# Designs tried in a protein design chat: VHH binders against Putative potassium channel regulatory protein sup-10 (sup-10). Part 28

Target 1, 283 residues: Putative potassium channel regulatory protein sup-10 (sup-10), of Caenorhabditis elegans (q17374)
Amino acid sequence: WNSKRSFFIPDFLGSGDGTPKSKTESVIEERMEYGRMILLVCNKTCAKHRSDIPLWLKEFNQKKGYQEPETITYYYHTYRQAVSFIDTNETDVFPNLIYFIGVKRVVFNGDVNIREDVNDWIASLDQLILLEPRVYEDLNVILSDTSNCSSKYLLLADRPKCPQPSWSIVARIAQDHGIQPVKIGHPLDGLTHVLLYKRMPYLSEASCHLSVLLYENSYSDFGDDINPLVVSDWITTLLPLEEGSCPALFETYWHPIVDELTELQQIFYSAELEISERNKRPA
Key: E = the ipSAE of ESMFold2; O = the ipSAE of OpenDDE; V2 = 0.75 times the mean of E and O plus 0.25 times the DockQ between their complexes.

## First folded at step 19 (VHH; framework vhh_sonelokimab_d1)

Design Z2 (from Y1 with A110E E111A; at its last look DockQ between E and O 0.68; V2 from the best seeds 0.00; counts 0 for: pae E 3.7 > 2)
Fold by ESMFold2, look of step 19:
Structure Z2 (fold): chain B 283 residues (1-283), chain A 125 residues (1-125)
Amino acid sequence: as target 1 above (283 residues)
Amino acid sequence: DVQLVESGGGLVQPGGSLRLSCAASGFTFSDYVVGWFRQAPGKEREFIGAISEDSGYIYYAISERGRFTISRDNSKNTLYLQMNSLRPEDTAVYYCAAGSPRYGWRYDSEAYDYWGQGTLVTVSS
């Protein structure tokens, strides 16, 4: 089985222009492969904040009931010289906080001394809006809605045999790129299975995870070797930067979604699937 | 002793907006997933959306994307539904519900332990 994984370095982690990589850059790179973090940045000693911020984050994660990798992790950086992940035009004051997820960074620039302001800021970054198709027709509407060149979806399945612990982080990254995450993670009923694989025949039934980007009546399967950075890279690579009309998609990575199934096709393929599934069951 | 009480229903013109509230009592509201359902005359009950215990996750049915917004305020033990761009087909009794759909889907009404009595929303010219 062949992975589509690529090597990826977020833009804010430097260019390799001869600048030595700091320890903080290494920590950001490692954590963005699976999760998210908040970085406390100080230009001088900020002992109170170094004590308080980790505790506030711990309490935030506990209140939400988060487990890794959904947990917002913490790191500290002393700003003494220019580094790739701090833009002084965006970072008005020190101490400050920077939130990282995937290739995105968000600077607080508020008063780090005010716990309520920090907590409200974190909460505003934390919301995840999901669609949960209930029936075949709901998913069929989503597939058909991709003809709108501004409508983008990421299909995600929670497969018990191959759990994806970073599904929520991947969904958050998609949301940050204007892509609506859609959760369909349970054993597929017959019609939903037929819809998925007959309308999108290039999907691999052997894939451990279902992670499929939908746009412009087309789909691209992310495959099994996804992590938050890989997802960010593929989203950036696969989606045209130019808004407006329906831009041409590169055919190597995009496949057309097959037209809607007729009622007769639904009946036929559902019966075909039932026979096939009976033959695959262990004795 | 558990109670869920919907309010804010009424008559509204097409294209209008309405905000529903659901006041909860008799249980620890912040420990529950809460959601909205509706039932039009002669139709089955329909899932609108749900919101997690501390608003980290918000779930919607596909049919209501973009027009309806669900929120909760745990300090007031209240669930809200903001409905915009209302149409005659939105006429229904709207119900709030609380539960723990741990292994099911948020649209599964069987996963909700507590239900309100409903509030009628009528959209007509």
Scores: ipSAE 0.481, ipTM 0.792, lowest interface PAE 1.8, mean pLDDT 82
Fold by OpenDDE, look of step 19:
Structure Z2 (fold): chain B 283 residues (1-283), chain A 125 residues (1-125)
Amino acid sequence: as target 1 above (283 residues)
Amino acid sequence: DVQLVESGGGLVQPGGSLRLSCAASGFTFSDYVVGWFRQAPGKEREFIGAISEDSGYIYYAISERGRFTISRDNSKNTLYLQMNSLRPEDTAVYYCAAGSPRYGWRYDSEAYDYWGQGTLVTVSS
């Protein structure tokens, strides 16, 4: 099965009362769905910042070698009235910067006049820590570690036949939620392939993308329609808000991870896979 | 001449901490991915982790993420490995390595062009 479900709009975006969205709100929504954006917010003309900030961001993107969708985009807003994406409890300082990714926003707390401060802030938000399981044992340990509800993982595959250009953004979203992103390379060796699909039997081998959330000895398959906003919503909905608790999961969205394979099972399933592959590609 | 020199190794008790350093010279350090490997007696060399040129990406191969932290200072041409909560099984020669940015896995030793001589870390009571 696929974890297809209703998408929820973040609370900080105007919703529900039928009030028309501003142009800025619409742009934020669009950028949240497929990428990242830094918004300059001013209550005055801010001519200097409107010149400096996009330049600094451009230089940042160039230095990182980012291309779409990884490019952090820029937008400008004049704050003349209350808007849904600005919480006055968080900041009343203008000009300021807001970073948007998925359903998350981060308000800059530094000096917008200092290039180094802005760059450091962006760099901190951009840093990504990845696990790369090399062998069968590494992935096996990861799957087994999920018995501890403090351990959360997001498996992402890099498949040449099915590129995932937004994988890094999705990984960052996961990281922001305390989920360890795990990058799995393809093609998988036979034993690792067996491990992946035998311990998670409801994963489709025919699926193009791999995006699997691991939590509480269970897994949820995101499916082929991967975009940052949807993944962000998925994570927020499926995982408990309280840290350290191991609440019961919704059976609708979660499947149990199967126990470790015995040596005999490994041999048997590996052989079966080999035979199957041979039959698919006759000499 | 390209040179990587590890330092900071030694004897430490179980549960202790150690910080390794790798000083690089003879090449543009900031243009390279750098990483740490270790080799225990009688075992194969294993990947610990790597860090990209600008520290934007950090890769770990081991599940002990959280115990070990990799960082770099390009202004000092130095790679660091902070090791906490050390165990006897962490006893090994630790190597730093440098490689040009390539498509592929960072745990692959073939991705690295330059290697240090290693520093011995012994965890024992």
Scores: ipSAE 0.804, ipTM 0.909, lowest interface PAE 0.4, mean pLDDT 87
ESMFold2 (binder alone), look of step 19: mean pLDDT 81; pTM 0.836
ESMFold2, look of step 20: ipSAE 0.371; ipTM 0.743
ESMFold2 (binder alone), look of step 20: mean pLDDT 81; pTM 0.837
OpenDDE, look of step 20: ipSAE 0.067; ipTM 0.565
ESMFold2, look of step 21: ipSAE 0.313; ipTM 0.709
ESMFold2 (binder alone), look of step 21: mean pLDDT 82; pTM 0.840
OpenDDE, look of step 21: ipSAE 0.564; ipTM 0.800

Design Z3 (from X3 with Y59W I62V T102K; at its last look DockQ between E and O 0.01; V2 from the best seeds 0.00; counts 0 for: pae E 16.8 > 2, placed apart)
Fold by ESMFold2, look of step 19:
Formats: structure tokens, sequence, C-alpha cells
Structure Z3 (fold): chain B 283 residues (1-283), chain A 125 residues (1-125)
């Protein structure tokens, strides 16, 4: 599982009976591998909504300064027959809107004709609370904060040598699962580098990305090149549905977080890193 | 045979603009991600940007966002690069490429199957 190139793409759309995917199903599946979307669903001509909704989404994305793949994208579907992505228990009025991110969907519960209702809904879908530790102690506290088995964190970094353009989508998926996303800035100062790799020694310093789930004084490295669809599957696979007790974790996927570093260890490992960095510099 | 042919290169003054084109033939253009790379003398080839099969997604190198615009016209089998506010450091041979890069690797030249011969852009004087 700990492979930089491996991932599992759940087949969350389609009936599974061998029927070819519709155009809309193919679009949803493709876009969930890197981004998110809102689908306008109509059972008749929706000329006004087909003009208004994409414009309102464009204006929202522009105001936020979003670029692909963080933008909320748009697609249109004419509902003529039963399809896998529409459940009439969730909506039986058209036109309507459905939001997709990862393997999750959210049906609009308001009046599609009212811009304010749609904009408020879009804003609620877009909320992201992101921790950005800036000093050693901020991150050290996060690494120590899962011992009560209720706190969960996902550490993410967007590194210059290996862009991870979907990092914010992955952060939103984590948040939806009760996991606090944490953005790690680069370049790391020496002490922060020591903290990460000495308290979590099974992380690869050569890895292109940092995507690490923290729970129960343990960590699991998601590896390189994560896509939002795969992350949704891994989170549901690795974590219990309910909190409360400290469930046993599979040691195949989880490694213990090393205890906090003493001041002497911090000094020693920082010196060790400085020596190692000198050896990498050209003569 | 597969061909990618760049055009529109030449000499331009600093602060000027230039529009590059890449004409594709011998393959189904609309099935491929297409992108632009450049190589300055004595430097490694670097990624400029890429655009998805249906133009739904565009990726730019961080250094070039805002000055360069990528577009494609699948009806004409053509990829475009609009370059504005050109500087002497933009002097390079510009290449178009087509491929099916994996997610997260669209910047990696090894993920592109077809390449043009390049067009020289010189920004001087």
Amino acid sequence: as target 1 above (283 residues)
Amino acid sequence: DVQLVESGGGLVQPGGSLRLSCAASGFTFSDYVVGWFRQAPGKEREFIGAISEDSGYIWYAVSERGRFTISRDNSKNTLYLQMNSLRPEDTAVYYCAAGSPKYGWRYDSAEYDYWGQGTLVTVSS
C-alpha cells in the first residue's frame, strides 16, 4: 500500500450491471480524481439556469481567486431516466443542484431561482479551516495531540519540486471526515525538519509529497501523487466510523509517533542535519 | 506519421508580445493533453504549461502565470501560447508536446509521447 504510484479508484458511479457509463457519469468520475463540481440537473429545458448557474460559479471562483483544480466546476445533465447519481429520495424537484467532492455528494436544499440561496449554499460547501503551524512548538503540539484518540490530523505540503495541485481538495475531504487539515510550509527550517523526520522516522525524506494522517499517537503515510478519490477511500478504510474508544490499529498501515524530543536531542539532531547538508553541497 | 509543428517564433523587443502556434497531424489531437516547454541555451528543458483534452483544465508553471496564456482549438488541431511582457530571459526554443500524463506528473516531460522540433524566440535589444 505504501507505493508512490499505487492507488485504488472506487467505482462509486454506475449500476455495476455492465451497462455503459453515461456521458455525465464519465465526467463526474474524471473530475473527482482531481477536483470538485456542481451539477445542474433539469428534466426540461432550463435555459435561464444554464446561463445563470455557471456565471454565479465563475464569479464565486473569481472572488476567491481559485485556479484549477480548486475551482468549483460546472456540468449540466438532462434527467430523462434513472441514473446512479440521482436518488429521488434526495431530490424530486427540478431544476436542482448536486455538489461532488471525492466520493461524496450533497444535494441542494433551497430555491435554485434565488441567487442568494445558491450563493449561501456554495459558500457553505467551500468552508475550509486550515491550521498552518509556523514554529516548532505549533507542530510539536499537533504531533502529541492524538493520544486521547479523538483528535485526527492530516498533514499536507505543496512542495516546489513536486506540485500537488489537489492539496486543498484533499484538505476539504479530510475536514468532511472530522480530520483537521494542517498545511506545512516549505522550505522547512532545520528544527522543523528534525521534528518531522525524528518523531516520524518511517516518513521518506525523498518523498515528493507530504500527506500524513495522524491518529492515536500514530501516523500513516498516504504517499505521493494522492488524488481526492483515492484519499476518500483510504480515510474510510483506515479510520473507524465512530469515535469513543481507542481502537486497535493495523501495524501494517500505522507507525507510532516518537515521544517529544528533549532539548539535548533537538540540539544533537540539528547538528547532525547541518553536517549532512554540508556533505550535499558541491565542492 | 505523427507531427507537431511549431510556428510564430522570432525576434521581439523586450516588453513585446508573441503568439506561438502548434499544428498537430497524424493522431487524434482531442484525445491528448498538450503543453508547452522551453529550453534556453545551456539550461534544462522547463515546463511552461499544459491544457486538458477538452480545455477544461489548464496548468501553468508558477513563474509564468499571468504573462502566458495557453489555449487549444480541437477543430483546427492547434495549440496556442500567447506570451506577453516578454523579457530577455524568455529567450529559448519553445516546444509543444502531446501525451497522456498521469495526475501529478503533467509537468514532467517524460510523460509526453510526441514532440515538435521547436521554434526559437529571441527577446533582445
Scores: ipSAE 0.000, ipTM 0.130, lowest interface PAE 16.8, mean pLDDT 80
Fold by OpenDDE, look of step 19:
Structure Z3 (fold): chain B 283 residues (1-283), chain A 125 residues (1-125)
Amino acid sequence: as target 1 above (283 residues)
Amino acid sequence: DVQLVESGGGLVQPGGSLRLSCAASGFTFSDYVVGWFRQAPGKEREFIGAISEDSGYIWYAVSERGRFTISRDNSKNTLYLQMNSLRPEDTAVYYCAAGSPKYGWRYDSAEYDYWGQGTLVTVSS
């Protein structure tokens, strides 16, 4: 099964009462689905900042070599009245910058006139720590580590035949929630393939994308629906708010991770896979 | 006495490659997570990557992924950093560190107990 496909709007983007959204709000909503955005907010013309900030951001993106959708985009807003995405309790300073990714909003707390401050801030937000299992044993340890409630993982695949352009955004969202993003390279060797699908038997081999949340010796498969907003929704819905708590999981959304494979099972399933592949490709 | 000694730094042209080594002594190297950090002048120290005790896990900053490769040899008590496609912005003092960082904190320099003195890498034409 796949995760539910529902339209998710963060709380800070309106009351949900059908009130018309501003153009900026609409842009934020659009960009949050598959990208990152820095918003310059001014209460005046801010001609200098409107020139400098997008340039600095462009240089940052170029330096990092980002391609769409990983590129941090830019937008401008003139603050003339209260808007849903600005909390005056958080900031009353203008001009200022706000970073958007998924459901996350971060207000800049530095000097918008100083390039270094802005760059450092962007760099800090751009930080992503990936875990990369190399072999069967590495992945096996990850799966087994989920028996500890403090260990949360999000498995993401890099498949040339099935690109996941937003995987890095999803990974960042996971990281922000205290979930360790795990990048699995492809193609998998036979034994690693066996491990993945035998210990997670309800994981579909036919699925194009791999996006699997691991928690409390269980897994939830997002399938081919790797919308960052959906991922955020699942994380906030399915995982406890308190660190260290091990509440019962919703049975409908989680499958148990199967115990480690014996050596005999590894041999057997690997051989079976090889035979199957050979039969599919008669030469 | 615990000691980490970095080596391999130097001047390299843009697009070039460099391999750093970190030799550990005075502690059981294989019992620790080890990693690389760097600090450019006037900048904060930043995480490059780390590798688990048995090399089963490797953590990278996304900014360095694909260009940098971390490995270790426990039999030699040595940590390595292979750097490819070097850029001027890679100019920094590179530090190796050892510790037992908690889950989710592997990028935090405060979680590492032992540090080297650093080796300077300069990327310039």
Scores: ipSAE 0.000, ipTM 0.225, lowest interface PAE 14.6, mean pLDDT 84
ESMFold2 (binder alone), look of step 19: mean pLDDT 85; pTM 0.865

Design Z4 (from Y1 with I58F A110S; at its last look DockQ between E and O 0.80; V2 from the best seeds 0.00; counts 0 for: pae E 4.0 > 2)
Fold by ESMFold2, look of step 19:
Structure Z4 (fold): chain B 283 residues (1-283), chain A 125 residues (1-125)
Amino acid sequence: as target 1 above (283 residues)
Amino acid sequence: DVQLVESGGGLVQPGGSLRLSCAASGFTFSDYVVGWFRQAPGKEREFIGAISEDSGYFYYAISERGRFTISRDNSKNTLYLQMNSLRPEDTAVYYCAAGSPRYGWRYDSSEYDYWGQGTLVTVSS
């Protein structure tokens, strides 16, 4: 039952009646574990669009300087029968485009023949707004701000020895759910780092990654092996369904964020750290 | 000849708004991350926020969350800073900067290759 692994499939994959997955469903599932994609959906050959769309996407990715898995990948699907990833109430005009990231799908509302409309749509999907705290006090403010149940944060950090190439995909997923992604720079200074972990004592200081959801004075640790698809599912599972409400959290998944350290606590924990360092013995 | 030129600074009352502009020339503006910094008298230069090459990534300092909005228009080679709810503490020289596309920290002034001369914003109390 390890939280670092995923056994989930997005709701829009699979028919639920035991029907074998189409090749397209397999491609979507595979790519959502690491990145994102645009699917061209056609009810006929669509030779022109199958030539144009991937070229426009390649130019978009190149202009942005994206590398895998940040690139928006391309696939096509010939629609002949009902499939779980197409809602015929939304997509009965063909050809069409569908954007996939995590468990989310977004259908294009414009004319697929118009490059400018497609490019503007892609650009709007691509925006990522990040907070970059510089010092411990910046993080302290974020942790304290979660007492407001409308304030949700996802803390993300990579280390050079353990890069997380999907961090930007996870950040976009969080943003799509109204969660503010926070890109944390490592290393924090040593004492500040120790004091931060006093506020969130269930986090492992030895972890390669930091991937922590903050909400209602509580945190949930996604662990070292984040999978964008799993993160997307966890966000929809852990957070309340109702907007503008502060319903009780499922206690089994959430740990309380400890109150801000007082000056006396900072003195105590600093002394504790200093004593611990003195008691260490050379090998 | 590389140049970044800030404009739009001036005197404003507390609670007021200003919009700063930064006109770029002499380099391929769209290939650069661009951002705003400020420096109050006697203080270190402070990061405000930055935008990636094609407005895909927006970066903000925590302290400026919600009051300041950064935007860019690559067709005009211009970076903007909309400042609202100004306070006397916002009095500073505001600088625009441009850096090469790099994986790194946008708050680090050493990551920026080109700098403007600055525009003074004074919020009188």
Scores: ipSAE 0.280, ipTM 0.696, lowest interface PAE 4.0, mean pLDDT 79
Fold by OpenDDE, look of step 19:
Formats: sequence, structure tokens, C-alpha cells
Structure Z4 (fold): chain B 283 residues (1-283), chain A 125 residues (1-125)
Amino acid sequence: as target 1 above (283 residues)
Amino acid sequence: DVQLVESGGGLVQPGGSLRLSCAASGFTFSDYVVGWFRQAPGKEREFIGAISEDSGYFYYAISERGRFTISRDNSKNTLYLQMNSLRPEDTAVYYCAAGSPRYGWRYDSSEYDYWGQGTLVTVSS
């Protein structure tokens, strides 16, 4: 199953109406592909803010020990004309800050002159809640919990031979959409491996990365070479924003999660896996 | 000397709430990941949750998601565990632990360097 989809451009990045993009719009688009950005927007000379904000952000990044791609980047824009990324219904106050991640933008509603307010705001956007399944039973519970449409998960693998440097950004994007990020360590034990690929039979064992969305007893594989924008787009496309409803899934994008394995099946598949591994020729 | 001291344990009725505290001393608290474990009689020690140095990352056991909340105050060198909707099966000795922010799994007790003596929580009608 091919997980590659066409990228949806968010409304705030402008529709292909042929209007030339500003330099700032181009920068936002470029940096949103793999990272996060805070934009200072001023309508007048704001020399103090242009000095203070990047300094505060630098200090924040340093304190967090962030390196690319996790570093929150900074950019400045002088607001002299209407731009796609500024909605006047959301903010008419300048100077102000806008946070960009994936297809999401967040306007700062605090006092841009107060360091603590800005720091607290950034910190709140940066917080991440993770689940780490340890054993077969933990992952089994997660897969079975998806029978409830209120339970949404994003499985992310962390494999030394196949690093996902943007996993934390993807996780935050998921979290923002009410999806629980689940970090899975590698290598998996035999039984957990069997669980993962037998209950989700269309997952490719040959794939380097694991990025799997779980919803309504179904799963969607994002595949390899994913980036935060792609994930944002898929989440927005695949999951309805309707509150309190469990709408039908598009069958073209989802596979059903197979029922729990019996003890006999666990034994059988584990043995089969062991035999297969023994027969593999050393590289 | 490094010390972690748990407090706040006691008897609580089913459905009740309890807040545990862990006071740290003898090391730079703000440089460590800290977390909570529990051990019921006759059972293995199990992970509840952990919080990163600056509260940027929260880790929870799958089984405790939504009921338990972890927080910390670095200015007070204190770790907290808010427990809601308590059940008889939550009866256990609760331990706080501290570990260096090295790469590792936070559910793994071996990733923690320092441990408290524990506080008993009993959930019973």
C-alpha cells in the first residue's frame, strides 16, 4: 500500500490564485516542511522586539538543548499589506508573535514585552505527552483500545539504524489534533514484533520508518520519508474534526486492525519468526 | 547525600483522590528526569509516569493514562503525583525516582539512579 498523497496547502498559506508570495510567505512555507517557527510581526519600527524576541527564543532553544530540526526558528515581518498568514479576525494588534508547526498556526495573545509570558507561551506549545509501550501487552492494549473512536494513536518508531529526527515535531502535531503519540523502541522483542505485523498485516516489514495512525479499529501507514507537513495534511484529511461523532472511514486509506491473537497463534507465529531469522544469511 | 522523600500517602476510599509529593535534596534536581513507580504486594514494580527536566516531556504508563498527572516544581525541588479516581488495585507503595537525562526508556527502572523509600497508598472502602 502506497502512503504517498498529494500535499494540501493550508488556507493561511494562500491559494494558488496567482498572487506572488511575499518573501515571508516563502520562508514560512520552506521552514514549515521540517521545523517550527516563531514569527515576529510589526507594523511599525519595533527595534526592541526585534532584539528581545530572537534572544529569548535562542535562550529557550539552548535551555531545551534543541538542535536541527527541533530548534524553533525565528523570522521577522513588517506588516505593510495584507498577507495570507495573518487573519485580521484573529489579531489586529502589533507587534505580535505567530507560531507555525505543520499546517497549524497559533497567534500569541499575551504581552510581547514580558519575557515570562512569551516563554510560558512557547513552553506550552512545546510540551509533549508520550506513551512508551514496554511489552506485548502494552501494545496490545493500545491496538484494542482503538475500538473506541475517542482513542486515537500515532505510532512512531525510534530505530538507531533508521533515525527519525523530526519525530518529536510529528508527535506534537498529532497531539494538537487529539492524537496520542506512542513511541516504540527498536529492536522489538519477538512477540511484540509478531503482534505489530499480524494485527496490522499490511504494514511493510521492510519499511525503515514506522509511522502509523490508529483510529476506529483501523490503521493508516504514513510510510517512509514522511515530514511534518505531510503528517499534518494526512491527519487533517483522514480524521474529521467533528466532535462527538464516529464517522465512517474512507476505505481507501484505512485497513482494519485484526483481532487479538490467541495464545496458540502467538506461539506459532513466534516460532515461525524465529525460524525465519535463523535462515537469514548474515550480511 | 542524595535523598528523595515521598509524602502524602495514606488511606483513601475508592473513587477518591490523593496527591503525592517527593522532596529531593543532595543533587541538582532541575538536571534530572524524575518519575513515579509503584509496587503492590506480590507484584513487580511498575512504571507510572515521568517528567523531563523542564517539564517539556511527559511520559505515562498506558494503564494510568488520564487518571494520574505528574508535575514538578524545580524551584522547590519537588515532584508531584496527582491521582484521581482511585481503585483498590491502586493499593501499593509509591516510589519517586530520579535519573540523568540520557537516552533511554522512561518506563525502565534501570534508567533511574536515585530512589526514595516509598509511601504507602491504600485504597479501601
Scores: ipSAE 0.780, ipTM 0.902, lowest interface PAE 0.5, mean pLDDT 88
ESMFold2 (binder alone), look of step 19: mean pLDDT 80; pTM 0.822

Design Z5 (from X3 with S100Y T102K A110S; at its last look DockQ between E and O 0.75; V2 from the best seeds 0.00; counts 0 for: pae E 2.6 > 2, grease 25.6 > 24.2)
Fold by OpenDDE, look of step 19:
Structure Z5 (fold): chain B 283 residues (1-283), chain A 125 residues (1-125)
Amino acid sequence: as target 1 above (283 residues)
Amino acid sequence: DVQLVESGGGLVQPGGSLRLSCAASGFTFSDYVVGWFRQAPGKEREFIGAISEDSGYIYYAISERGRFTISRDNSKNTLYLQMNSLRPEDTAVYYCAAGYPKYGWRYDSSEYDYWGQGTLVTVSS
């Protein structure tokens, strides 16, 4: 199931009034789609900050060894007029920093003059907690754990033939929404392969990328060619934060996770897979 | 000489908390992934969690999700394990390890080059 879903556009990205987007708004939109950005916002010239902040960020990226798309980018905006991406209820202090990822924005609440404070803030936003399932048993536990609505997972595959350069960004977006990122290594052993596709039968074995949201004994496949903004929109749509930790399922976007496989089923499907693979080998 | 020394182990009641520390010396601590393992009597050594060189990535075993927190301080060459809501089944010798698993899994003990002697944690009423 390759879902063409409607995109949720956050209020701060929408020009509902038909007014042309500013250059800054356009840049934010573009960079939010594929990456992360820190925006320096000033109401004056703030020459010192315009010099210091991009330097500190550059050093941060270098220290982390980030390359596109993982690099946190920088942009500058002079606040002279109200703009959609700034909520005066969130910040009325200038200069300040805003972090953008997916459909989320985070306003800096520290001292923009202190390098350590800015670095710590970026580091905090950048930290990622991952699960690495070993083999069949670990993944089986994860799939079964979804019986609890508080247990939400995002399965991300790392396949050499199908690189996902934005996986870490997607993982962070999930984490921000209280979803546990799970990194699945490849190649999968036969039994683990059987588990994955038999308990989630509508997953395409031919798909290059694996990006699967698990929730309430159900799963939603994000499909191929996903980007951070798309994933963010889907997560927000499927699991709205305003509904708490256990939002209702939209049945049209979810498939049920099949029950655990019996030993006989495991043997049977593993054998079937082996035969299939043998037959695919050129003589 | 490379040395990892665990501390903080002891007797704790069920539901209690304990913080373990691992002090590293004899190598560049900040260049290594460091992690925690444990081994109960009669059982195999099991992975608890690992933390990357700059703390950018933290990996946990599925079984320990939500109860244990791993952190490190590179300025002090120290690895920490905060354990909450301890259970009798958490009784084990806890080991810290250091390695550079460039292409391996963080849960794989063979990916770690250096090991501590361990500290005993006993959870009992």
Scores: ipSAE 0.772, ipTM 0.893, lowest interface PAE 0.4, mean pLDDT 88
Fold by ESMFold2, look of step 19:
Structure Z5 (fold): chain B 283 residues (1-283), chain A 125 residues (1-125)
Amino acid sequence: as target 1 above (283 residues)
Amino acid sequence: DVQLVESGGGLVQPGGSLRLSCAASGFTFSDYVVGWFRQAPGKEREFIGAISEDSGYIYYAISERGRFTISRDNSKNTLYLQMNSLRPEDTAVYYCAAGYPKYGWRYDSSEYDYWGQGTLVTVSS
């Protein structure tokens, strides 16, 4: 499933007809594979802005403590002819700034000469809201909430010995699509771990990664390939165009979430786990 | 000496709203993750949410999702909690806390170094 998905070019990049990409298009495409960027667009010499903007951005990243790929990178473009990544209906004031993440772009709507306006804009784009379940019932609530057909969640883990470098970029992409990111810890307590895989049995217990999209009482496993462009493509492909109507899901990509475990099942699986763990103990 | 002082608690009708504040002093507020916890009578302290030193990350407990909003103003060394759609089960003493749980879990109260004395919120008819 995931191994057969073609790599795509975002709508705002490239011609798609085989003509050579501009330098800027190549840079945007390269950086969207793992991170995010701000593009300074000028139609004339912008000496002051070309000096100031990268400095302000460097200071922003340092203040946040960001490291690659979470840093917001910088690039400069001289606008002389129509290009796919600039919409003249949105960007007719120069110099200007454009933020790119995944397949999304956001044009600055303030005064590029005012540091406070630029910083406030970047800060508003940067905010990430996470849910952090602690116990099984927290996760059980999340899984049950998808039955409403309006709630979408992306379960993500970034574990110390099994890192997913772009997890926070993917989380931001999900948030931009109205999908609530959920930060899953490892190790979960033993019961919570076992019950997670009982409700979502197609997940591999051997995998140390967790990247799972939840919607409409179903789940789709992204596996360990959380390249932001790939994730953006999957979200667009997997979710119906008219959301909130309980639309049919493609059964090829989606698996049903098993119903909430009964108290007897919880007792049974808890006992099974305890017996399994006891049998592993050294003499 | 480090101080965290909560304020804004009181009596509120069910369905109402309340805004809590936590004023910090004696440390560099902007260097800390800060968060809210609460403790109902006879119950253990529970996590509400936390916000990173620069507001880039905001974390919420599942049970309070959508009803509470955490924010901070580093220029005033103040943490805020906006609570909407309040219910009787939200009755508790609310605590603010500051710490540096870089790789830990925000719900883990042992990862927080400094705590306030609490402010009482009562939700009743």
Scores: ipSAE 0.425, ipTM 0.777, lowest interface PAE 2.6, mean pLDDT 82
ESMFold2 (binder alone), look of step 19: mean pLDDT 82; pTM 0.838

